# Ledger of designs, part 1: VH-VL binders against Exosome complex component Csl4 (csl4)

No score or structure here was measured in a lab: all are predicted.

Target 1, 189 residues: Exosome complex component Csl4 (csl4), of Saccharolobus solfataricus (q980j9)
Amino acid sequence: MRTQGELTLPGEELAVIEEFMTGDGTYEQNGIVRAAVVGKIFYDMLNRKSNVLGFKKIIFQHLKKAKYVIGIVNSIKEDSALVSIVGIEERGLASPISAYLHISQISNKKINNVTDAIKIGDVIKAKLLSYTFPLALTIKMKDLGVIYARCSRCGYLLIKQDENNLKCQRCGNIEQRKIGSYMVKKGGN
Positions, changes and structure headers below are counted from each chain's first letter, unless a header gives other numbers; antibody chains are not in Kabat numbers.
F, E and O are the ipSAE of ESMFold2-Fast, ESMFold2 and OpenDDE, as the mean of both directions, binder to target and target to binder. V2 is 0.75 times the mean of E and O plus 0.25 times the DockQ between their complexes.
[cut] stands for letters that were removed.
The coordinates of atoms that the task and the answers printed are left out; those that the model quotes come from them. Centres of patches stay.

## First folded at step 4 (VH-VL)

Design a1 (from of11 with heavy chain Y102W; framework fv_ofatumumab)
Fold by ESMFold2-Fast, scan of step 4:
Structure a1 (fold): chain C 189 residues (1-189), chain A 119 residues (1-119), chain B 107 residues (1-107)
Amino acid sequence: as target 1 above (189 residues)
Amino acid sequence: EVQLVESGGGLVQPGRSLRLSCAASGFTFDDYAMHWVRQAPGKGLEWVSTISWNSGYIGYADSVKGRFTISRDNAKKSLYLQMNSLRAEDTALYYCAKDFSWEYWFDPWGQGTTVTVSS
Amino acid sequence: EIVLTQSPATLSLSPGERATLSCRASQSVSSYLAWYQQKPGQAPRLLIYDASNRATGIPARFSGSGSGTDFTLTISSLEPEDFAVYYCQQYEDWPLTFGQGTRLEIK
């Protein structure tokens, strides 16, 4: 069983048939339930079915024309971050779209860890690099990167201190990020 | 000794497809990003596509998006470029180039393979 | 996209002379600029990366300088093998872009 709402590609394993039967967008092969289409995984716990909810073609048309997307960093590995796209430019999405940000697409400077530039919970402004799955992002361009972040110590809003640092106005904590066109300025919004 | 050897180029008609290959040797292929760069006859260099060490990141020039697909096979130490819906403007010498995934300058380059799109 | 403009398009000099090649970016590329040399029938060869660092095996007569939007490649004393086309490349922003090249030819 994989994570509810996770993005899947055709052929990926979702469950063993004895745990979850095939549903929409899935098929069975050698006792394994696999995704038949690109989409988000939906396990129907009541009926014990594995489903994949497909993406609407119109969403990809909007993504292809977009100058940027807004995402939330959901998890971080050493070499990549999983990001939920929650907006296309100034328009919010009802259903987030899963994407990833590879360490090579964060900065033109060498980075040892993804957490040197972004952290879980950060809101980022990014560009799409692929329109096929898996969706890939970059924040390497000058105005891309973290645009909103909260203090890791007290949870209060961080504001831009300089090109590489954000500062908590409540506890004084300073945190380094790859900063884009940061939304919050000193003295208000 | 690090080497990159391209192959698969040739004469092809507009609208058809062609697949380029690049065979790598002399380095740990799966530790590095790989790139395709092209050069039209008598003109300068144009970046075409990038793929990270694990295929986790892929980028394309706007001129080839939706038509070209970059891929790699780390077990075979090979890089590929699938070129669909070819246009006369795609006529060029295509170079395979090596880089670290976070550095994006190219060293070394292969000798290139020629693609000519003409009737 | 970031446009790189190289000047002059052609530079005619004699062996032993100093060559100065310019690359200007349409917007800041910080220090994320590389220089390549290309001889007829050959693949490009990396000379300089991060604006000023010489690549392995590149002779000391090659040097790079600059930051932001204005960059220079200097060859302090030209050798016969240095007559080639030179390209700059930025990696500050996507897409990756190259200058149109400066052709260095024998006078």
Scores: ipSAE 0.000, ipTM 0.431, lowest interface PAE 19.6, mean pLDDT 83

Design a10 (from of11 with light chain S31W; framework fv_ofatumumab)
Fold by ESMFold2-Fast, scan of step 4:
Structure a10 (fold): chain C 189 residues (1-189), chain A 119 residues (1-119), chain B 107 residues (1-107)
Amino acid sequence: as target 1 above (189 residues)
Amino acid sequence: EVQLVESGGGLVQPGRSLRLSCAASGFTFDDYAMHWVRQAPGKGLEWVSTISWNSGYIGYADSVKGRFTISRDNAKKSLYLQMNSLRAEDTALYYCAKDFSYEYWFDPWGQGTTVTVSS
Amino acid sequence: EIVLTQSPATLSLSPGERATLSCRASQSVSWYLAWYQQKPGQAPRLLIYDASNRATGIPARFSGSGSGTDFTLTISSLEPEDFAVYYCQQYEDWPLTFGQGTRLEIK
């Protein structure tokens, strides 16, 4: 049996028919229950059925309600970054949602390159500018921006040094970012 | 401890207005949608209205559209239901309820405030 | 709107017995269904969400199952405090709707 609530693709094995019979979004092939659609796995323990349920049609409502989203910077183009939204506020998503961050939505001050403010692998706190795909993000507001980053030189944790700079606690490397409500603090007692 | 305390209920004549309040404590009020659910005497539960964290989304049951207005004051951690043109059918215990996890199931619920519409 | 029909309307059982309560939807609600318990004079209490997940503090004897249009709440061995009215609620689509309730009473 796979993990309850895990995402599956059509054709993936979910159970043996003797363990769980077919339910919604599944089919039987040679004694194996397989997913017929993309969706989340739901094992009905009482009726011993394997189901695959599609995403909630109200996912759009969750995005509309969100005060902010948490994303990971996956790639950087000339004038935009591709971001995987991995959380709505403090709640993690089972599957990342793709969004983009245009260079004009990074800072109130004009910048020349996206990499002047964010790097691949950075965790950012952002706000949605649009609620339809493709999702557009902004980090221009004071509390938005990079909230967790690792040192590009040694891979260790960066800590906020000042408004625009993060410092590696291991190697002393200082890196500039558009910093939001930075989550990692080496605070005094 | 999360608490929701309703107030403002009472006996009111048909056609009049009443405003319900719900005072919230023990959680970050402005991060959650809030709901009103009612229950007529001896009857089941009926969803009345929903308001998102920023008031950007508001929904109403068809039975109350145009007569009831939901609102919130995040600074005061308070939810409101303005009820206009009240009818006998609006007689119920009105619950304030917190949205659980972006999914629109309710946890917790307040104790409720009674509204009786009668002449 | 999505109509939820609960059955039976009243279920009369003794402590220690197994209770099985049904909720059927007029159209698919996927797994977006919650169960609540309500005792006289009290607000409803969340028992189950997403058809099968127990809410915090809910005893293991309560379990939920089902998907699509057919859902079941099971109480494996009734305790005296379990005699109450039970409601199902869907959150697949607007408006949010509740079933009419099942009253669990002592035989």
Scores: ipSAE 0.000, ipTM 0.472, lowest interface PAE 13.2, mean pLDDT 84

Design a11 (from of11 with light chain S30Y; framework fv_ofatumumab)
Fold by ESMFold2-Fast, scan of step 4:
Structure a11 (fold): chain C 189 residues (1-189), chain A 119 residues (1-119), chain B 107 residues (1-107)
Amino acid sequence: as target 1 above (189 residues)
Amino acid sequence: EVQLVESGGGLVQPGRSLRLSCAASGFTFDDYAMHWVRQAPGKGLEWVSTISWNSGYIGYADSVKGRFTISRDNAKKSLYLQMNSLRAEDTALYYCAKDFSYEYWFDPWGQGTTVTVSS
Amino acid sequence: EIVLTQSPATLSLSPGERATLSCRASQSVYSYLAWYQQKPGQAPRLLIYDASNRATGIPARFSGSGSGTDFTLTISSLEPEDFAVYYCQQYEDWPLTFGQGTRLEIK
């Protein structure tokens, strides 16, 4: 148990699930309760729940009204990707919010692996499926998906070649993605 | 009991600056968003600015955007409004108001501090 | 921005009468609407939040109703202290906006 009222960052350990269950602003991973948002830690001793308070309400009001969010893919495990929401529409967030993207919410066509459609470091345009933790995303709709990516071989910008392929301007490498309203155009910056 | 006390108002010439303060007591200041709302003489209420508990979210009315800066000092339990490039239309009573659980309706309000911008 | 229009601008009534004050939004605010009372020389006082919930300490004669774009504040039987200016406020979208106010005056 950490100090009551202490500031926490997304991903930080708060408790083991056996001592305190998940509450507001938290999620469980491998028996450990972790912070989902930036905020103050609140251990509810009566209900034995770990909460992060003070930030989620503001974010949820903005998220409920948002047409889309901007996220960065941080990790990929089995059937889902962990995404940091870094923006609501065209405005950036000071503190990122943790969300997940399940393989069933990537494409209307069946895919076998999350990495067939998105990769770590990709910037995605997504919509929320839930407004409670864990926050769930979808990129199945038209114009949702990868909007900015860098070449895995040389680190240079990828540009949209066709509906499913991005091409590196520098080395010619071609990579498949579930592509949304892609930000980098041919001949652009 | 929750109390909000505004200060820093006064008479100031157009184009000059003024800084308002709001001292909070009776609640855990760090846990709540705070707001500035103004009222011109004989007119209605106008929202000016909002700041979240950790300053992670800040919003402004279009009429003050680029001229006013909201800030807070959680250790001092104080809210501030730095007002630059003041105009005659900024003449108003300025209220500090507490958010309720980040719902964006206000309870309580301070008594306000008067800002008069004139030549 | 969401514009809130209050009517009437001025309402002249006697103590004991029922007052009905209207607030209309230019687009849906769902239930995200609050009502405030302001007496001369005083800060506003919260009366109603989420369109119909009475704030702590507010007398039962005050009630709010409506959703979407059309809202009403009702005072079932006016007391002398109820003669004041009343404002509605929406918190559905940024910027936060208030109505222009309804002045309730003694006839």
Scores: ipSAE 0.008, ipTM 0.449, lowest interface PAE 11.4, mean pLDDT 85

Design a13 (from of11 with heavy chain S55E; framework fv_ofatumumab)
Fold by ESMFold2-Fast, scan of step 4:
Structure a13 (fold): chain C 189 residues (1-189), chain A 119 residues (1-119), chain B 107 residues (1-107)
Amino acid sequence: as target 1 above (189 residues)
Amino acid sequence: EVQLVESGGGLVQPGRSLRLSCAASGFTFDDYAMHWVRQAPGKGLEWVSTISWNEGYIGYADSVKGRFTISRDNAKKSLYLQMNSLRAEDTALYYCAKDFSYEYWFDPWGQGTTVTVSS
Amino acid sequence: EIVLTQSPATLSLSPGERATLSCRASQSVSSYLAWYQQKPGQAPRLLIYDASNRATGIPARFSGSGSGTDFTLTISSLEPEDFAVYYCQQYEDWPLTFGQGTRLEIK
């Protein structure tokens, strides 16, 4: 059994047929259940089925024609961030798509740490650099970057203060980000 | 008001070529994917080809792969279909169609241009 | 490719009646299905997108329902101008495919 929610490629082994039967996006070959499509693994424990939540070809073509994507920062590593793409432009995705943002694709200025520019939980506006898995993002261009963030101190909404700084209106905490077309404005919205 | 006007259809012999054009107006042409859909006399609709706004994606129906080439000129707001090695089964009314809101359902459609391949 | 099968091939009804048109997909298309109306000598006209959303300018008598593999277009009370050919189209996967059409004709 592989990890629930893990990305799989066509042909990869998911389970033995004796433990989990074939479900959506899978096929059986010589007693082994294999992925038929690219997507995330879903083991249905109630029905004992192995499924792959497919990465739809139409969604992939939307990505190729899209001017930008909306993502949520899920984790930060030494030199990159793992991002869940949750929208293509103004369209929300039913199933998030995994991508990564390398430290070299954050700013035209050298940065020391990924956390100097983005933090876990930030909503970012980004562009795709590659259309093969794993998907690679960039936020180096104007208006790309953090568009919505919450205070790391109290969890309240941050509002844009200047080009590089966000301020919590509740606790006064100021945080630096690589800020894009920021969504939260003073006096409303 | 979005308008699509096709041209370039006609009568051709098998093995010859035709180039179809579609002139677009009333929208930001370079923001949308564009499509060709055909309809043989008395038959249903068949998707032929798609080209994305930035040409990052180009797709073809298996029946036309290697013979047809879709292209666009964003500065001229025009879509093209170069049809080579034409066959009798390519006889159809060819529609230019616009993507709506970054989806692959079509609104609007042009009025179509007729291609007849006959000896 | 995903095959769309429409039924019936021909539906004969009178003005004022309810029309129910079916579209079945050979595999799931989620809700990525559109319906078009085509009158003789005219280009197709979008009626419904994303299975159930009515396109701009389309009368309330047209409605779409369904998801996965089974979809229905309903016209609650037929008007004379509604007698036409209707096509479903999926955009879940490449190649894009249309159903073979249902011809709605006057009884």
Scores: ipSAE 0.007, ipTM 0.494, lowest interface PAE 11.4, mean pLDDT 85

Design a14 (from of11 with heavy chain S52Y Y57S; framework fv_ofatumumab)
Fold by ESMFold2-Fast, scan of step 4:
Structure a14 (fold): chain C 189 residues (1-189), chain A 119 residues (1-119), chain B 107 residues (1-107)
Amino acid sequence: as target 1 above (189 residues)
Amino acid sequence: EVQLVESGGGLVQPGRSLRLSCAASGFTFDDYAMHWVRQAPGKGLEWVSTIYWNSGSIGYADSVKGRFTISRDNAKKSLYLQMNSLRAEDTALYYCAKDFSYEYWFDPWGQGTTVTVSS
Amino acid sequence: EIVLTQSPATLSLSPGERATLSCRASQSVSSYLAWYQQKPGQAPRLLIYDASNRATGIPARFSGSGSGTDFTLTISSLEPEDFAVYYCQQYEDWPLTFGQGTRLEIK
């Protein structure tokens, strides 16, 4: 058993199922109870359950009903990207929510690598596919995809050049992305 | 307007039982965890019990564990505290408090109901 | 359990003065600390949550600071209605605990 009230992240071990069964915000895997959400650990001694509290129910309800979410690409593995959800529609989240974006959910046409469409540090507009841990995202629809990105060469902001390309206004570097409703406009004349 | 109204307090003898009620209005009761906090005369605040929105998780202070039972009726928008085997040390003003979106600070609080355990 | 120690137990000041109230935790509570104001015969009122966020309707003269084990509630210029008992509360670990209170009284 971990410390009562301790902050936990999704996937972290909380208890052995024989001592504390799954409760709110937790799931069982191979006899171990794990956190399904971000929050504080609450061991219900009366019911012998492990719970994670502090994942605001109102925020979760908004997440379930959201038309889209805003996320930051934190890392890219072979076939998926790990994304931190930092906003629900126009509302910013106080605490980011972990999600993933599988290569099959990036484009309607086949792509060979996740990095062909998105890169670490990109801000994306996405839609939720699932509401159980792990949260799954898609950017396959029109207007979903990269909405803000920085140049991989010089770190300056990229501006949308066409449907598939972003251009750095400082160094001229052109980068391909799965572009959504891109937020960065060319500076005023 | 969010309101919490406690009732059921009174004077009881040691070893007896008492049931407190809290009537909630002005918010979606089913969406929030609810809490009981008490305050002995002239003393500070002491957390007593927490119940999750769906009654799926319940916690108690060690001082009341095994004697007190928290419960809720979401259809009636009411929170309860069944207090058994009362002791003189349970004498306090008992507050019903709303969780702020499951973040364990309390806003608002009810006005409280007084429980006096004396012979 | 996490013990919260508030100091001073009593603070005597005049209206217009700055009040600084301390809350120290026996172990780290990160930023999971709230402050409440309680007037005689009234329920506690939330002032600050997550150490430094002012609750809705709370005047700008109230501010919170600190993290880990040391926290401060500051009232920049005391008004007559500010003379009350102030409690800190941690929600880092169960059981939830409160400090013993600081009584702010008129000099």
Scores: ipSAE 0.000, ipTM 0.464, lowest interface PAE 15.8, mean pLDDT 84

Design a15 (from of11 with light chain E92D; framework fv_ofatumumab)
Fold by ESMFold2-Fast, scan of step 4:
Structure a15 (fold): chain C 189 residues (1-189), chain A 119 residues (1-119), chain B 107 residues (1-107)
Amino acid sequence: as target 1 above (189 residues)
Amino acid sequence: EVQLVESGGGLVQPGRSLRLSCAASGFTFDDYAMHWVRQAPGKGLEWVSTISWNSGYIGYADSVKGRFTISRDNAKKSLYLQMNSLRAEDTALYYCAKDFSYEYWFDPWGQGTTVTVSS
Amino acid sequence: EIVLTQSPATLSLSPGERATLSCRASQSVSSYLAWYQQKPGQAPRLLIYDASNRATGIPARFSGSGSGTDFTLTISSLEPEDFAVYYCQQYDDWPLTFGQGTRLEIK
C-alpha cells in the first residue's frame, strides 16, 4: 500500500490483489494492482479498490503550456517510436494521445538505433516539439527520457545504476537507456 | 488535405440493420478519436457516438445505447457504425467527424450519408 | 445532460448589419463551448472553440464571448455567405450536446 494521494506513474505497483481490487485507472498483472495512468492514488477502503484519480479531459492549451508530458512507448521502428501520451505533467488523460519520437530527438550524441535508448513498455518524460499533428516529442534535454522501466528478462523493476544504465534488482540484468528523472531509487523508498 | 467520406446509408424498414462506413485520408487516422453526429431532416445536430484512437474509450448517446456499435479499423483508416433495431426516429443524415486532440469539438466533418427508416 | 438553448430561433437581418446569437447552458460548461456554421446541403464548419478562440481560416468578423452558462457569437458585419444555421456545442461533460440552432436569414 502506498501513501494516499501520492502521485503515481503508469506501471507502478499500488497493492496486491488480495488487499485491494482494481478500480479506476488501475489494472491487474500477476496478482499485483498497477497504475494505468498518471495521477493521484486513491485507496477506496469501503470497497477495497485501488484507484488512480486523473483528469477526465484535457484542454489543448494545457498541452501547449505543459513543461513535460508522460508517455508509454508502444512501438519502435527503424528511425522512430510511437508513444502514447498518458499524462500532462501530473494530470492523467482519460484517453491517450498519439505522438512520435524520432531518433534525432533522443540524444545530443548520435545513436544507431532507437532501441539503444528506449524500449517498448518504457514510461518516458518528454517535451513537445510541435503542436501540429502528428505530435512530435523530444527527450534530448536533461531530466527527459526513461523515468520508469521493467526488466526485459524477468519483468521486475529496474532501478538507476548510473547515468546510462538501469539494473534489475531481482535477476541482475543491466539495460542501457536514455535516462531522465528516474522515479525509482535503490530500496524503493 | 484532410477528407472524410461516409457511405452505407439507405432506405430500411423499422427493426432492420445498417452499417455505416467512413473512409479517412490526409491525416494519421490512428492518432485521433472519431465521432458520429446525426441530423434529422430539418432538425439540429445530435451527437451519436465517440471512439478513441485505440478503441479503448467509447461513448454513446442514450437514444442509441444497446442498439448501435461504433468501431474502427486503423489499418484500413475506416470508422464504422453498426446500427441495429432501427427506429423511425433514427432517420437522419449521419456525419463522420474528426476530433481535435481530445477536445471533443469537431474539425473537419464528412459530407454525410442519409439513413431513412420507413415502412 | 447539459441542455443548450439558443436564441433567437430565427434572426432576420440584412448584409452589413451586426448579428448577435446567444447560447445558454442549463449548468456551467466553463469555457468548453464551440460554435459551428451550417449552410444548406453542407456539413457543419467549426467557427469558434473554447468560447472565444477563432478557428483557423475563419474571418475576423466572427467572434465568441462568454463563460459559465451564457455565451454569445457575434458577426460584426454580415456578408451574403453568412446566412446559415449556427449551432453551439458543449464539451464539458458527457453526453456531448448541441443547441437547437439559430437560423440567420435575409430580411
Scores: ipSAE 0.000, ipTM 0.443, lowest interface PAE 16.0, mean pLDDT 84

Design a16 (from of11 with light chain E92D D93N; framework fv_ofatumumab)
Fold by ESMFold2-Fast, scan of step 4:
Structure a16 (fold): chain C 189 residues (1-189), chain A 119 residues (1-119), chain B 107 residues (1-107)
Amino acid sequence: as target 1 above (189 residues)
Amino acid sequence: EVQLVESGGGLVQPGRSLRLSCAASGFTFDDYAMHWVRQAPGKGLEWVSTISWNSGYIGYADSVKGRFTISRDNAKKSLYLQMNSLRAEDTALYYCAKDFSYEYWFDPWGQGTTVTVSS
Amino acid sequence: EIVLTQSPATLSLSPGERATLSCRASQSVSSYLAWYQQKPGQAPRLLIYDASNRATGIPARFSGSGSGTDFTLTISSLEPEDFAVYYCQQYDNWPLTFGQGTRLEIK
């Protein structure tokens, strides 16, 4: 169980299904209840449900002024990734907004493949580059990039090992990413 | 206190080269993009060049592209502008400017260094 | 490139008066517009960013408004120290561009 009212990102573990059932803004995977949206955790003690209180209003003008957005990598093509924007800074969106991340906007160092820096399912912190659809993102600046990821081998938590590497706490697998202000630290959240 | 101090300006003949330097202090230099902005005598401001925190992204104004090279040395906390094939229209006060939190507006600015290209 | 046009080129006013300075963009820059003040012999000073947010240490008499293509910098009651050149700058698209400036002079 996480702290009541704590900010959560999509995919983060909130509870085991035996203790708290899925509620609003959550889903179950392999006996674990996970956040489906960006928002604040709300454990309903009376009904034993895990909820995430998202922000249901979407303001496109607010997107244009945002310092950053939170997105989930949905698919990766030859030279770009399709990203669902699920949050604007600390505000979660009720309906995701489609955007793309071109390989030239991933890293200040040369990247041969998009998958060298990000993977499907990764949660990223990004900035908007354009406001004509489709929306374009960048993660080139410091603190932008992958902020939460799961092991590609076993699906468990990856924790930041160094500037460019994440390490699985269960199987020991090390994976390279373009890492931003990573949310999961050794010994805790 | 964040400070930027430019140097290297001077009088130079057309077609020659000059190298400008900017010494930064009071902030974590390697966390920010840096910029060069110039101002011709009696005229307005013109963006010249940008370099990202790790030198991975570099941009130039069309007027200087192919002639100027921006670079940085994070260990020395210094920004540079190598100016080749100088023209009379390059005559200006050259400012070093810090990016404001990855947003591409400028705060603070240095005091500038004067470049005069004259025969 | 996005062209920023400032008007008027020169504004002659007295201390205590209200100053209104305009900046128009050739295409939408959303709210990605900053305002700078420059006094003779000095570097520019950031006044406003994101069209309407005052920079740290900037007096309350300075305010910015607008979005898209039409932006305004207002000084509610001019002080002697406010007579300077003012520049707008967009950071919506590359290359970064500045307006040509409005010179605020004492009448």
Scores: ipSAE 0.000, ipTM 0.445, lowest interface PAE 16.4, mean pLDDT 84

Design a18 (from of11 with light chain L96Y; framework fv_ofatumumab)
Fold by ESMFold2-Fast, scan of step 4:
Formats: C-alpha cells, structure tokens, sequence
Structure a18 (fold): chain C 189 residues (1-189), chain A 119 residues (1-119), chain B 107 residues (1-107)
C-alpha cells in the first residue's frame, strides 16, 4: 500500500491483491497490483480497488484500432522484455504504458536469448496481441522490430547495413537485431 | 503501385444475399486495416465497415449491423463483404479503401462495384 | 455518433476565385479530419489529412485548417479541374463519419 494521491510510474507496486483489487490503470501480476500508467494513486476504500488517477480510457480505444505501437525496451529478462509503449502509431503518448514482449514473439527463426534480437534502449515497432493489462506485444511480422538503435560501444547512431545487421557509422561496430522499418538511412537521416 | 479491384456487384432481389470481394496488390496487405464505403446514386459517402490488420477489431455502421459481415484473407490479399437480408436502401456503389499512413483515413480507393437491390 | 455538417451545400464560383468550404463536427474530433475530392464517375481522392497536412501529389493551392469542431478547406485560386464535390471525414471515433458534401460548380 502506498500513500493516497502519490505519483506512480508504470510497473510500480501499489498493493497486494488480497487487500485491493485491480481498478483503472492497474494490473495484477503474481498477487501484486501494479501501475499500468503514470498518474496519481487512488485507493477506493469502498470497493477495495487500486486505481491510477489521470489514466484516460480513450487511449484503450486507440490501442484497439491501432496497427502498431512504438515502444522503448526498458529491461530484458531471460524469456521476455519489458517495453514502455510511448506512441500509438505516429501519435506520441503523454504517459507511457507497460507491455511485455515474450521471446516466442520476436522472430520466426529460433532465438536462444532475447538479447540476440533486441537490446535495452532500442526503439521498436510492435503489434498488440492482447488488449488487457499487461499488454502483450509481437515483432514477428515483417517490418516489425527494431527501428532505431544506438551503438553499444560508442553510443552513436546505428544504421541498417542488411536484413539482420546494423552498423555504427562512427566506430564501425556491427550489431545483429530483429530489424523492422528502420528509421535512420545512409547519408544522414 | 497500390491497386484495389472490387468485384461481385450486381442486381439482386430484396431479402437475398450478395458477396463483394476486393483484390489488393502493391503493398503489404496484412499490415493495414481495410474499409468498405458506399455511395447511393446521387448521394454522399457512407462508411460501412472496417477490419483491422489481424481481424481483431471490426466495426459496422448501424444501418448494416447484423446483416453485413466483413472479413479478410491475408494469404490471398483479399477483403470481403458478405451482405445478407438486402434492402432497397443498400443500393449503392461499394468502394474498397485502404488505410493511409496507419491513421484510419482512406487512401487509395478502388473503382467500386455496383449493387442494385430492386424488384 | 459524430455528425459532420458541411456548408454551403452548393458553392458557385468562377475559375481564379478563392473557395472556402466549411465542415463542423457535433463534438470534438481533435485534428482527426480528412478532406476528399470526388468527380463524377470517379472514386474519391484524398486531399488533406490530420486537418492540415496535404496528401502526396496534391497542389499547393489546397490547404486545410481548424481543430476541434470547426474545419475549413481552402482553394486559393480555382482551376477548371477543381469543380467537384468535396467531403470531410472524421476518424476520432467510430463509427467513422462523412459530411454530406459541398458541390463546387462553375458560375
């Protein structure tokens, strides 16, 4: 239980499910109620629900009719990545939404590790598999995947070299990714 | 070159059924939502139905809800509109339209196929 | 349902004149509004999307403006080929709706 009216970020723990059920802007994971969006915490004492005030359900309608979302890879586990959705198609979100990308939803080719295809900090183009929190993503389809990435060695922009490889124009480092509709072209932007 | 070609229109009696098809080419069909829009003779445009890239989101105009069914076959790059219980008011030129720039406005449009419900 | 009302229903002008076409929404559509041109026997042609962005290949004389509930399509100097029916369309919410059209005719 956190302080009433306190600001929360996506993924933060709000309550245990036995004390407060999920409400607006929250989701349950392993018995813990977590924030799905940024906003102010509102514990509904009458209905015993955990809510995040400031979440607008109209965003959910946009998600359901969206062809793709834009996300940033925040962390990588053994079998999945935690992604912050920062855009619905070409429209930016004021508040990011938490989503997961499971290793089985990355490529049609067998992958041993999530980091073989994506890395923390990568910007990805993805499609939704589900419309309930936490949101599930896929990048298996053609043109989905990494659309912007930075060199792990020098921090400069990577540009597409071929179907599976990005190359740093500053240090020459080559990195493998599951590449989608990549945003940075040779010759400068 | 993106191209949409409608077919299946014709003259039908009230209460009967008709199936429209739209063959798509020149783009990655399964990445885009598709739409059916109709236009009665001498009248304006009326949105009929939308289907998302994965068929997970489907919408209908109230005038056709329960009678028309939109579907797609991504392997065949085709969009369909099954029209049941046809009425005189369904008489129109039916256009197939593609999403533009992932934003749910319509571009390009096909040439249309004519449906006439009479007699 | 969001209702779009276009005015005037018919606009009679001469080539070289400026045309101003209005589209009003019954509730806010933000900037999620498109304009189409339709000539007899032809499919509609996208002119403007997101209220003010000109579609590829559309001449600079066409411009769109507005947000919320009031939108305008302007043709700065009419060419003979511009005499057609114009429709606005919203995509803020479904059902997606079109205005009833404005017919631009030669005076």
Amino acid sequence: as target 1 above (189 residues)
Amino acid sequence: EVQLVESGGGLVQPGRSLRLSCAASGFTFDDYAMHWVRQAPGKGLEWVSTISWNSGYIGYADSVKGRFTISRDNAKKSLYLQMNSLRAEDTALYYCAKDFSYEYWFDPWGQGTTVTVSS
Amino acid sequence: EIVLTQSPATLSLSPGERATLSCRASQSVSSYLAWYQQKPGQAPRLLIYDASNRATGIPARFSGSGSGTDFTLTISSLEPEDFAVYYCQQYEDWPYTFGQGTRLEIK
Scores: ipSAE 0.005, ipTM 0.450, lowest interface PAE 11.8, mean pLDDT 84

